VH-VL binders against q9umr5. Designs and how they scored, part 269

Target 1, 268 residues: q9umr5
Amino acid sequence: SYKPVIVVHGLFDSSYSFRHLLEYINETHPGTVVTVLDLFDGRESLRPLWEQVQGFREAVVPIMAKAPQGVHLICYSQGGLVCRALLSVMDDHNVDSFISLSSPQMGQYGDTDYLKWLFPTSMRSNLYRICYSPWGQEFSICNYWHDPHHDDLYLNASSFLALINGERDHPNATVWRKNFLRVGHLVLIGGPDDGVITPWQSSFFGFYDANETVLEMEEQLVYLRDSFGLKTLLARGAIVRCPMAGISHTAWHSNRTLYETCIEPWLS
Below, E stands for the ipSAE of ESMFold2; O stands for the ipSAE of OpenDDE; V2 stands for 0.75 times the mean of E and O plus 0.25 times the DockQ between their complexes.

## First folded at step 11 (VH-VL)

Design qh21 (framework fv_nofazinlimab; at its last look DockQ between E and O 0.75; V2 from the best seeds 0.00; counts 0 for: pae E 2.8 > 2)
Fold by ESMFold2, look of step 11:
Structure qh21 (fold): chain C 268 residues (1-268), chain A 123 residues (1-123), chain B 112 residues (1-112)
Amino acid sequence: as target 1 above (268 residues)
Amino acid sequence: QVQLVQSGAEVKKPGSSVKVSCKASGGTFSNYYISWVRQAPGQGLEYLGYIIPEYGTANYNEKFKGRVTITADKSTSTAYMELSSLRSEDTAVYYCARGSKWFTSTPYYMDVWGQGTMVTVSS
Amino acid sequence: DVVMTQSPLSLPVTLGQPASISCRSSQSLVRYDGNTYLYWFQQRPGQSPRRLIYKVSNRDSGVPDRFSGSGSGTDFTLKISRVEAEDVGVYYCMQGTYWPPTFGQGTKLEIK
């Protein structure tokens, strides 16, 4: 009697990473149909995010069709950006809870092991030279790279994040906003001990200003202009914020207390 | 100007539980981290866990896993810490402390402290 | 857990003279955002702890300017330029970089 749950993984990830989350759902909500989408695994998670959105869209359509009363999305890390884009481009989605599990929703500006592996001589201060090029935009990490010191380059070159945030005008902006606003709840999960998402408040639509001071969601231009519906969702009481300290980036889907506190209540 | 006022001293037997209250007055409460720290007699400070009353999110030091429960009542601006299966080494002064707002970069700020609650565990 | 080690544990000081308290962590306290979350607390006899210093060197409002904090990485120092009678108590360092927060053992400051 529980709505089906669709799980979307993050960078360099696979369906096995969610074994504990699956166990928690089975124990607390027996009979829930849970599908962990097994697409763009491992190195394939570096493919352009629009390509990933297309592939995940094709996978979720039949699942949503079988569940006319709705489904839930649990989307981890990079997967949360894929899911937000899905909600914008699908005019026929029936998602009740969109659970964003430590996702860089306002972008990333931090040195990570993934960046060191991919661009070993680069640092966050100079990565804009790579990411804000046509070649760089072919990597998923660069699709949500957000350098607060090169905002003009970000706005011009971003092929993904600036578009889904409505920071650059495009002909689909009105339709994408309408589609996104059909979600029942937006559940934002993250915390200060994540260690990867930088700033960690990106998981709550916070981000750096030019002085690297973190501004909260309500202080962001995309919120104030309601460019993709955040202000409208908050006014409806549809945004749930569930911060939790003490959890590292790779542990969000394997922490029982986090599941019980932040996830389970929204898996109706 | 916020003040944190805690419940009075308690004497407990081993194996029982204690629940300490922490009431905020003269300031805001619900969107802050509320931390719990203890201090055994003549010893240093030990962090137990926190709650964010606005969202009901709590987390605990693994050392006390399964024995500590932290809750809050937004309507009365009161946080609670319950410690079960008490042992003699749990004898300590228990403090609540208000941290920063949850959205800031540091949930462990602890800039305002309660007066402390002595809990004595003896046979 | 990160272990915080203070030195000395007992510090008798002549009134009006400087005092220095060392705090060492078992690992670097520089967080991935570039900040170092190291705090100093003072506990006067019979009182609750009071925060003096946050983020290594930032003095809280109402804390006398004779208190200063310094250090980086794993090694930190609290200095009192001229000890006064009211400074008697126990001083604790605390790290907030890693879950859970942890405290040093405390340094008891007394007037000789």
Scores: ipSAE 0.536, ipTM 0.817, lowest interface PAE 2.8, mean pLDDT 91
Fold by OpenDDE, look of step 11:
Structure qh21 (fold): chain C 268 residues (1-268), chain A 123 residues (1-123), chain B 112 residues (1-112)
Amino acid sequence: as target 1 above (268 residues)
Amino acid sequence: QVQLVQSGAEVKKPGSSVKVSCKASGGTFSNYYISWVRQAPGQGLEYLGYIIPEYGTANYNEKFKGRVTITADKSTSTAYMELSSLRSEDTAVYYCARGSKWFTSTPYYMDVWGQGTMVTVSS
Amino acid sequence: DVVMTQSPLSLPVTLGQPASISCRSSQSLVRYDGNTYLYWFQQRPGQSPRRLIYKVSNRDSGVPDRFSGSGSGTDFTLKISRVEAEDVGVYYCMQGTYWPPTFGQGTKLEIK
């Protein structure tokens, strides 16, 4: 039988968004038990990401316990960060494939419709004033806001991304790295036509330098220092990159070609 | 300098399939987009799809979904475009073109083109 | 799909005179990253298309400076300051902002 699949949604999302994905999985892998977790849906997805990690952990633990052969995670958008953190804090997870579906894995620095909704009068260049405040960090979006022009504020104020990246020293860094490295495969999916993830290369752990030049994963300090295990994963062939153009952000989970190319091969 | 060399002309019957090749030389291949475009006689240009040879990821114009398959062989620096269930309307010159590096931008740059492959579909 | 409309479709020009081709898109081609992915291609008789201009106004290497691209939003123009005999062919605009990429109908430039 196929390993169970656990799906984690993104910002302002719900299980309903994944109806096509469920259909694809059922057609190609009949009998697969797919669980789309209806936690922190809609506006509740704005809650602090650590709170979300705790909630999702409570939900996945029973599922993992019933699947001794392992499970697959499909984590969409913001959900990808939640899942990465989840795998970092769980010392006994049994995740075979971690599929990061258009997730801002290296953070977000761009004006998006989501940001405009929350901060209609704010531009990305000024959002650091809000996001790197104590009250700003109570919102999920600010938990992975990564301003390349205010690195000092990011490193000191980011209560989520900087920690799971191991960019700021903390007592759990070594353990979290060890836990994350339990994953069988890290599948990174994203593309240039996303329109939301900014820069889109963030889905592949690329990101802006101080001059807003996008650098690749291998040029990032987190990789060079192997702070949470990217270098180790790459070395053992556990990182899969699956870039695709022509896919908008809200279509990653509903595109058949994308599914067959980037998702299906890792659901065995 | 980078060149794309395509396979020779094809004559096919309706309902059959055709597979056109595009071989890159003089530069890097795997990390770039390879796009396919066709042009019916006396007509304009139509985009079919692309592939990133390094990863084998391809996407298609919805108009051709189900009939077009784009693949690549990194070892030979060759991309392939297969079109099935051929119709008379598929008679065209088919071009491959190189896009940007996948990490940099989009498949749409198409700064280098193959010489084209004429595919004729006739009963 | 985004519709690209070129005008004129036929362009007879006297040697040494300027030429201008218009390309209009059915919606703004400004992408979320602030760039405009509008391209111009030249196809000489019996040859493959050749990219002349990328992102509205950038000339490719080897393209003569008599070619220039301009425009914004939905309206774009390719200009040839002094038409030469080698400029005969069909010119296409293409948008790469939206999937799938789409081309204009083409403008056939001929010498009078």
Scores: ipSAE 0.922, ipTM 0.949, lowest interface PAE 0.5, mean pLDDT 95
ESMFold2 (binder alone), look of step 11: mean pLDDT 90; pTM 0.931

Design qh3 (framework fv_nofazinlimab; at its last look DockQ between E and O 0.82; V2 from the best seeds 0.85)
Fold by ESMFold2, look of step 11:
Structure qh3 (fold): chain C 268 residues (1-268), chain A 123 residues (1-123), chain B 112 residues (1-112)
Amino acid sequence: as target 1 above (268 residues)
Amino acid sequence: QVQLVQSGAEVKKPGSSVKVSCKASGGTFSNYWISWVRQAPGQGLEYLGYIIPEYGTANYNEKFKGRVTITADKSTSTAYMELSSLRSEDTAVYYCARGSKWFDSTPYYMDVWGQGTMVTVSS
Amino acid sequence: DVVMTQSPLSLPVTLGQPASISCRSSQSLVRYDGNTYLYWFQQRPGQSPRRLIYKVSNRDSGVPDRFSGSGSGTDFTLKISRVEAEDVGVYYCMQGTYWPPTFGQGTKLEIK
């Protein structure tokens, strides 16, 4: 029998977007119980990420309790940040595979159609003025906005990403790290043709330095300091990297080659 | 300085398959995008797909999906491209090319090329 | 797929004279990260392709200064300021902004 799978969607998204992924799971792992959480759909996905984490936590608790042998998470785009925070705040989670599907794990520094819709007169170079304010932090996009040219503002103003990364002091940082390290595998999926996640290497815990040169996970301070457990997980062999070119942001959960290569092996 | 050395020319019958090798010497390739491109006689270049040998992850141009398989052997620093169900239209020179490191950019930089492998499909 | 159109397809040039090759894409090659992934390759007779120019205008190491790339959006140009005998071959543009990468048809440069 296969472990239950919980799916967490991304920005401006809903459960319908995962119909092809559900078909792939049913074909390859018949009998798997898959729950696509139908919370914070559409514009509700702009709510503060801590609010989303709380709501998703309440939804996953009964599913995890019913499956003491463990569950898997598949978390897409913004949803991957929600899931990482879940794993940190839940001392009783039983997640085996956390599958992060093109998620901006080290943040976002790029213009998108969603950003232009929400802030029509803003560009990535000046959005820090909005996002690194108390008002801006009430929007999910700003909770993981990471301007490499205003790092001090990011470190002081981020109410979410800087906290779950252990980049700013928080009294629960040690407990969050312990909880996150209970995960069996961290499966990182992304690629250069995504078209939305900027830099695309954010999906692998890479990010820009001040010159917009992308530094890999092992070069990041959060890895070197092991602030939330990345170095420990890598040393255990628990981090799986599955980079694929040729897949756009909206196609990660509807591409069979991606599913067979990067997802299926981890749905034990 | 890395060089990519490919296997020798092949003559094949329609319906058969061919497997072309690409061995890296004088450098590493495992953490790079390794691409395959072909060139039919008198025609331009056509992208087939890539692999990252370190992770064994590969993807293919949809035109060739189902017929092309790209693999790698890290212990011998060798990548392979296999094309099945050969047709006369598959007569071409097949090249491997090294892109950037997988983390730095995309497979499309193709800065180092193999010498090419002529594959002729005729009865 | 993005269509890449080169002009001219055949380019006879007198030794020492300039040459110019045009490449047009069916859509803008500006990627969402702000970069333009337009490349130029040279294929000398009987040889594999060699990259000359990456990201529109950046010469690879060992490429002579007489080669230059320019352009933006959908229109790009490779120029050779003074053609030498070693420049004979076929020149290809390629876009790497959209999957899959696609090549122009090639421009055959010949000495008259």
Scores: ipSAE 0.808, ipTM 0.900, lowest interface PAE 1.1, mean pLDDT 92
Fold by OpenDDE, look of step 11:
Structure qh3 (fold): chain C 268 residues (1-268), chain A 123 residues (1-123), chain B 112 residues (1-112)
Amino acid sequence: as target 1 above (268 residues)
Amino acid sequence: QVQLVQSGAEVKKPGSSVKVSCKASGGTFSNYWISWVRQAPGQGLEYLGYIIPEYGTANYNEKFKGRVTITADKSTSTAYMELSSLRSEDTAVYYCARGSKWFDSTPYYMDVWGQGTMVTVSS
Amino acid sequence: DVVMTQSPLSLPVTLGQPASISCRSSQSLVRYDGNTYLYWFQQRPGQSPRRLIYKVSNRDSGVPDRFSGSGSGTDFTLKISRVEAEDVGVYYCMQGTYWPPTFGQGTKLEIK
């Protein structure tokens, strides 16, 4: 039998968005138990990410307990960060494949439709004033806002991304790294035509330097320091990169070609 | 300097399939987008799809979905384009073209082109 | 799909005179990253297409400086300051901002 699949949605999303993915999984892996977690849907997805991590943890623990052979995680957009954090805090997770579906794994620094909705008068160059404040960190989007021009503020004020990345010292860094390294495979999916994740390479742990040049995963301090296990995962062949052009942000979970190429191979 | 060398001309019957190869020489291959474009006689250019040989990820113009398959062999630095259920309208010169490195940009740069492969679908 | 419209489709030019080709897109080609992915290709008779310009105005290496690209949003232009005999061929604009990439109809440049 196929391992159960747990799906975590993104910002302003719900389980309904994954109806095509469910269909694809059912067709290619019949009998697979797929659970799309309907937690923090819609506007509730703006809740602090640590709160979301706790909620999703409560939901996945029973599922994992019933699946001694392991489970697969498909985590979309913001959900990918939630899942990474989830795997960092769980010392007994049994995740075989962690599929990060167009997630801002290294953070977000771009004027997107989501940001325009929340901050119509704000540009990315000024959002640090809001996001790196105590009240700004009460919003999920600010939890992974990564301003390359205000690194000190990011490192000191980011209550989520900087911590799970191990960029800021904290007492759980070693344990979180150990926990995350329990994953069988980390599947990174994203592409240049996404239109939301900025830069799109963030889905592959690439990100801007101080000159807004995008550097690869291997050039990032988190990799070089192996702060949460990326270098170790890569060395043991556990990181899979699946870039695809021609996919918009809202189509990653509903494109058949993408599913067959980047998702299906890891649902065994 | 990087060159793309394509396979020779093909003559096919309607309903059959054709597979065109594109071999890279003189440079890197696996980390770049490889695009396929065709041009019917006396007509313009039409985009078919692409592949990243390193990862095997391919995507297709919806117009050709179901009939086009793009693959690659990293060991030989060769990309392949297979078109099935051939029609007379598929008569064209087929080109492969190299885009940017996958991490840097998109498959659409197409700064290096193959010499083209004429595929004739006879009635 | 984004429609690319070139004008003129036929361009007879006297040697040494300037030439100008227009390309219009059905929607803005400014991408979410702020870049505009408009390209110009040259195809000489019996040859493969050759990229001349990328991202509106950047000239490829080896391309003579008599070629220049300009424009923004939906309107773009390729200019040749002094047409030479080797410039005979068909010129195509292409957008790479939206999937799938699409080409203009082509402009056939001929010497009068």
Scores: ipSAE 0.917, ipTM 0.948, lowest interface PAE 0.5, mean pLDDT 95
ESMFold2 (binder alone), look of step 11: mean pLDDT 90; pTM 0.927

Design qh4 (framework fv_nofazinlimab; at its last look DockQ between E and O 0.80; V2 from the best seeds 0.86)
Fold by ESMFold2, look of step 11:
Structure qh4 (fold): chain C 268 residues (1-268), chain A 123 residues (1-123), chain B 112 residues (1-112)
Amino acid sequence: as target 1 above (268 residues)
Amino acid sequence: QVQLVQSGAEVKKPGSSVKVSCKASGGTFSNYYIHWVRQAPGQGLEYLGYIIPEYGTANYNEKFKGRVTITADKSTSTAYMELSSLRSEDTAVYYCARGSKWFDSTPYYMDVWGQGTMVTVSS
Amino acid sequence: DVVMTQSPLSLPVTLGQPASISCRSSQSLVRYDGNTYLYWFQQRPGQSPRRLIYKVSNRDSGVPDRFSGSGSGTDFTLKISRVEAEDVGVYYCMQGTYWPPTFGQGTKLEIK
């Protein structure tokens, strides 16, 4: 039997968006129980990420309990940050494969149509004034906004990303690291033609330095200090990188070549 | 300096397959995009697809997605392009080109090209 | 797919005179990161393509100063300030902003 698969969607998404992914799983792994969590859909995906983590935690507990041999997570876009937080806060998770499907794991610093819709009078260089305020942190996008030019403000104001990355001291950092390290594999998926995740290398824990030069995962302080376990996980051989050019942000879950190459091998 | 050396010219019948090799020497290979481009006689350039040998990830121009397969062997620093169900329209010089490292922000760089492989499809 | 249109398709030039090649795209080539991934390649007779210019205006190492690139959005130009005999060949623009990368149809530069 194949392990159950739990799918966590991103901004402004619904379970129908994953129809093709469900078809691919059914074809290659017949009998797999796949649950697309239908929480915080549409505009509710803008609620604070810690609220979303709590709601998704409550939904995954019974699924994990029914599957003592483990489960897989497929987590898309913003949903990949929800899932990484779940892996940290759940002492009792039994996740084998965490499949991060074009998720802004090191944050977002880019102007997109989504941001123009939400903050129509602001550019990426100015959004730190909104996002690094108590009011701004009530929106999910600001919970992972990462302005490389205002690192002190980010470190002080981020209520979510700086904590799950271990970039700000907190009493649960050691426990969260231990919990995260119980994952079997971390599968990182993304690519340069995404069009939304900025920089696209955020999906691989890469990010801008102060000059907007992209540093890869192994050059990041959170990796070098092993703040939440990336260095340990890589040394264990548990990080799988699956970069693929030619896929737009809304197409990651509906591309058969991507599925066969990057997802299928990890759905034991 | 990296050099790309391709396999020799081939003459094929319609309906058959061809597999062209591209061997890298004098530089690194596995973490780079390896692109494939073709040029029909007297015509311009047409993109086929790529592979990143380190990860085995490949993608193809939709025009060819059912007929082209791109693979790599890291141990020999060699990439391969196989085109099936050949037609006379597939007669072309096939080039490999090394792109950027997969992580670099400059897409489709194509800075070093192989010498080309002539594939002739005729009955 | 993004269509790349070059003009002229044939460009006879007297040695020592300037040459200009136009390349137009069917849509803006500004990528979401703010950069424009427009490239120029030279293919000398009987040879593989060689990249001359990347990201609109940046010359590759070993490319003479007489080559320059310019433009923005959808309209781009390659200029050769003084054509030399070694410049004979076909010149292609290519966009790398959108998948799949696409080439212009080529401009054949010849000496009169």
Scores: ipSAE 0.830, ipTM 0.912, lowest interface PAE 0.9, mean pLDDT 92
Fold by OpenDDE, look of step 11:
Structure qh4 (fold): chain C 268 residues (1-268), chain A 123 residues (1-123), chain B 112 residues (1-112)
Amino acid sequence: as target 1 above (268 residues)
Amino acid sequence: QVQLVQSGAEVKKPGSSVKVSCKASGGTFSNYYIHWVRQAPGQGLEYLGYIIPEYGTANYNEKFKGRVTITADKSTSTAYMELSSLRSEDTAVYYCARGSKWFDSTPYYMDVWGQGTMVTVSS
Amino acid sequence: DVVMTQSPLSLPVTLGQPASISCRSSQSLVRYDGNTYLYWFQQRPGQSPRRLIYKVSNRDSGVPDRFSGSGSGTDFTLKISRVEAEDVGVYYCMQGTYWPPTFGQGTKLEIK
C-alpha cells in the first residue's frame, strides 16, 4: 500500500484548492489516503506561523502514529515553511518525502498581489518598518519577510524564518537540525513564471544578496554553515530540485505535467 | 561556441511517430533549457515545449499535449522530441534552441538554434 | 495565449533605405519582475532563426548597430537604419513573458 499523504495549504487557501491534486493522486496511486488539513483557512492563514505549526502538529501526530511506515508531506506556498518548521520541532516525525511546492523557503521580498491586498500603501522597500515590528510579526507574511537591505533587522526581529534557518542563535538550533534531518527526501519545486514567490528561486533556497543579486542555495550562509541541515541533506542525495517554467503560482497544485514530473515520483 | 546539431530529415506515414534528436557541443547542456519550435513550409514559428536536462523537467504547449514528448540524455548532451499520431499538418522543420540556465529568469530567450530537421508526413 | 501581431507582413525596401517593423501584443508584456521579454528573430532564406534583439532593445553580439529595437507595454518596433542585401529574410517578434511563448506572423523583407 502507498504511504499516506498529508497536504498543507498556503496563504488564503482551502482544501478546495487541492481537488485536482487529489484526483491525480487517486488516479496514479489508487488507495492512497490523502488528508488535506483544513486548518487556518482563508484569512486565518494570516495567524503567526508558530501558531499554525502548533495547530498542524496536533493534526499530523495522529496520522503519523497510524502510519508506521511513514508519510509524505505536500506543502504548498506558505505551507512549505509551516512544514519545514513542523519537521524541525518534531523529534519523532516519520516523513519520507517532504514536497515543498512553490514555497518561499528562503523568504519573501517582493510586491505581490497578496501584499498589495494587505498593505496597499506599502512598498517593498518600506515593508521592513511594519514587518520587523512586534505587531508586524503577528502576521504570517511578516514571519518570512526577508529584506536583504535590512539584514540586521531581519536577524533580530524575525521570529520565525531566522530561527528555523538557524541564522539567529537559539537554544534549539541543534535539536531542530537533527529533527529536520530525519526527512527522507526534500523535494523543492518552483519556477520563474510563478509570479508570487519573489524571488522565485527562494523555492530552492536561493535569495537576494545586498545588491539584489540572486544567489543559489550553495552560496547561502545557511547552507555553508549547515545551520539546519541543507548541506548534509544535499551530500547524502536527499535534496531533489524540480524547476519548471510555465506554471503560475496558483497552478502548481493543479497542473498534470507538474504532478507527473515533480510530485508523483515521490509518493511511493 | 555552443552548437546544436539535429538529426536528419524524416519521412513518415500518418499515424506514425517521429523522434528528432538535438545534440549540444562546445558548451554546457544540462543546466540550460532546451526548447523545441517548428515551422511548417512557408509558415511562421510555433512553440512546442522544453526540457531542463539536468532535472528532466519538461513542459509542453497545450496544443500538443498528449502527442509530444521531450526527453534528454545528459551523458550524451542530447535532447529528443517525439511527436506521435502524426498528421499531414505536422509536416514542418523542427528546431531545437537553447534557453537560459534553469536558475535564471529568462528561460525562453533561445540564443542558439539547431540547423532544423525536416519532417514530412505523407501517405 | 498571447497573440503577437506584426505589420507589415511584406516589406519591400530599396537598398540603403530604412525599414521598420511593428509588433503588437494582445496584452502588456511587462512581467511581474518589471522586465519586458520581447525578442526579435531574423531568418534568412534556408537558414535557422537567429536572435537579433532580446528584452525589447538589447542587441546580441555580432548584430550590426543598424538594427535597433524599441517599444513598451504592447507596442514594439524593429528598425533597420540602412537595409543591406544580407538583411533579406523573415523577421519574427516573440514574447517570452507568458506561457507559452508565442511568435508574430513574420515580416518578409525583400529588396525592391
Scores: ipSAE 0.938, ipTM 0.959, lowest interface PAE 0.5, mean pLDDT 95
ESMFold2 (binder alone), look of step 11: mean pLDDT 91; pTM 0.942

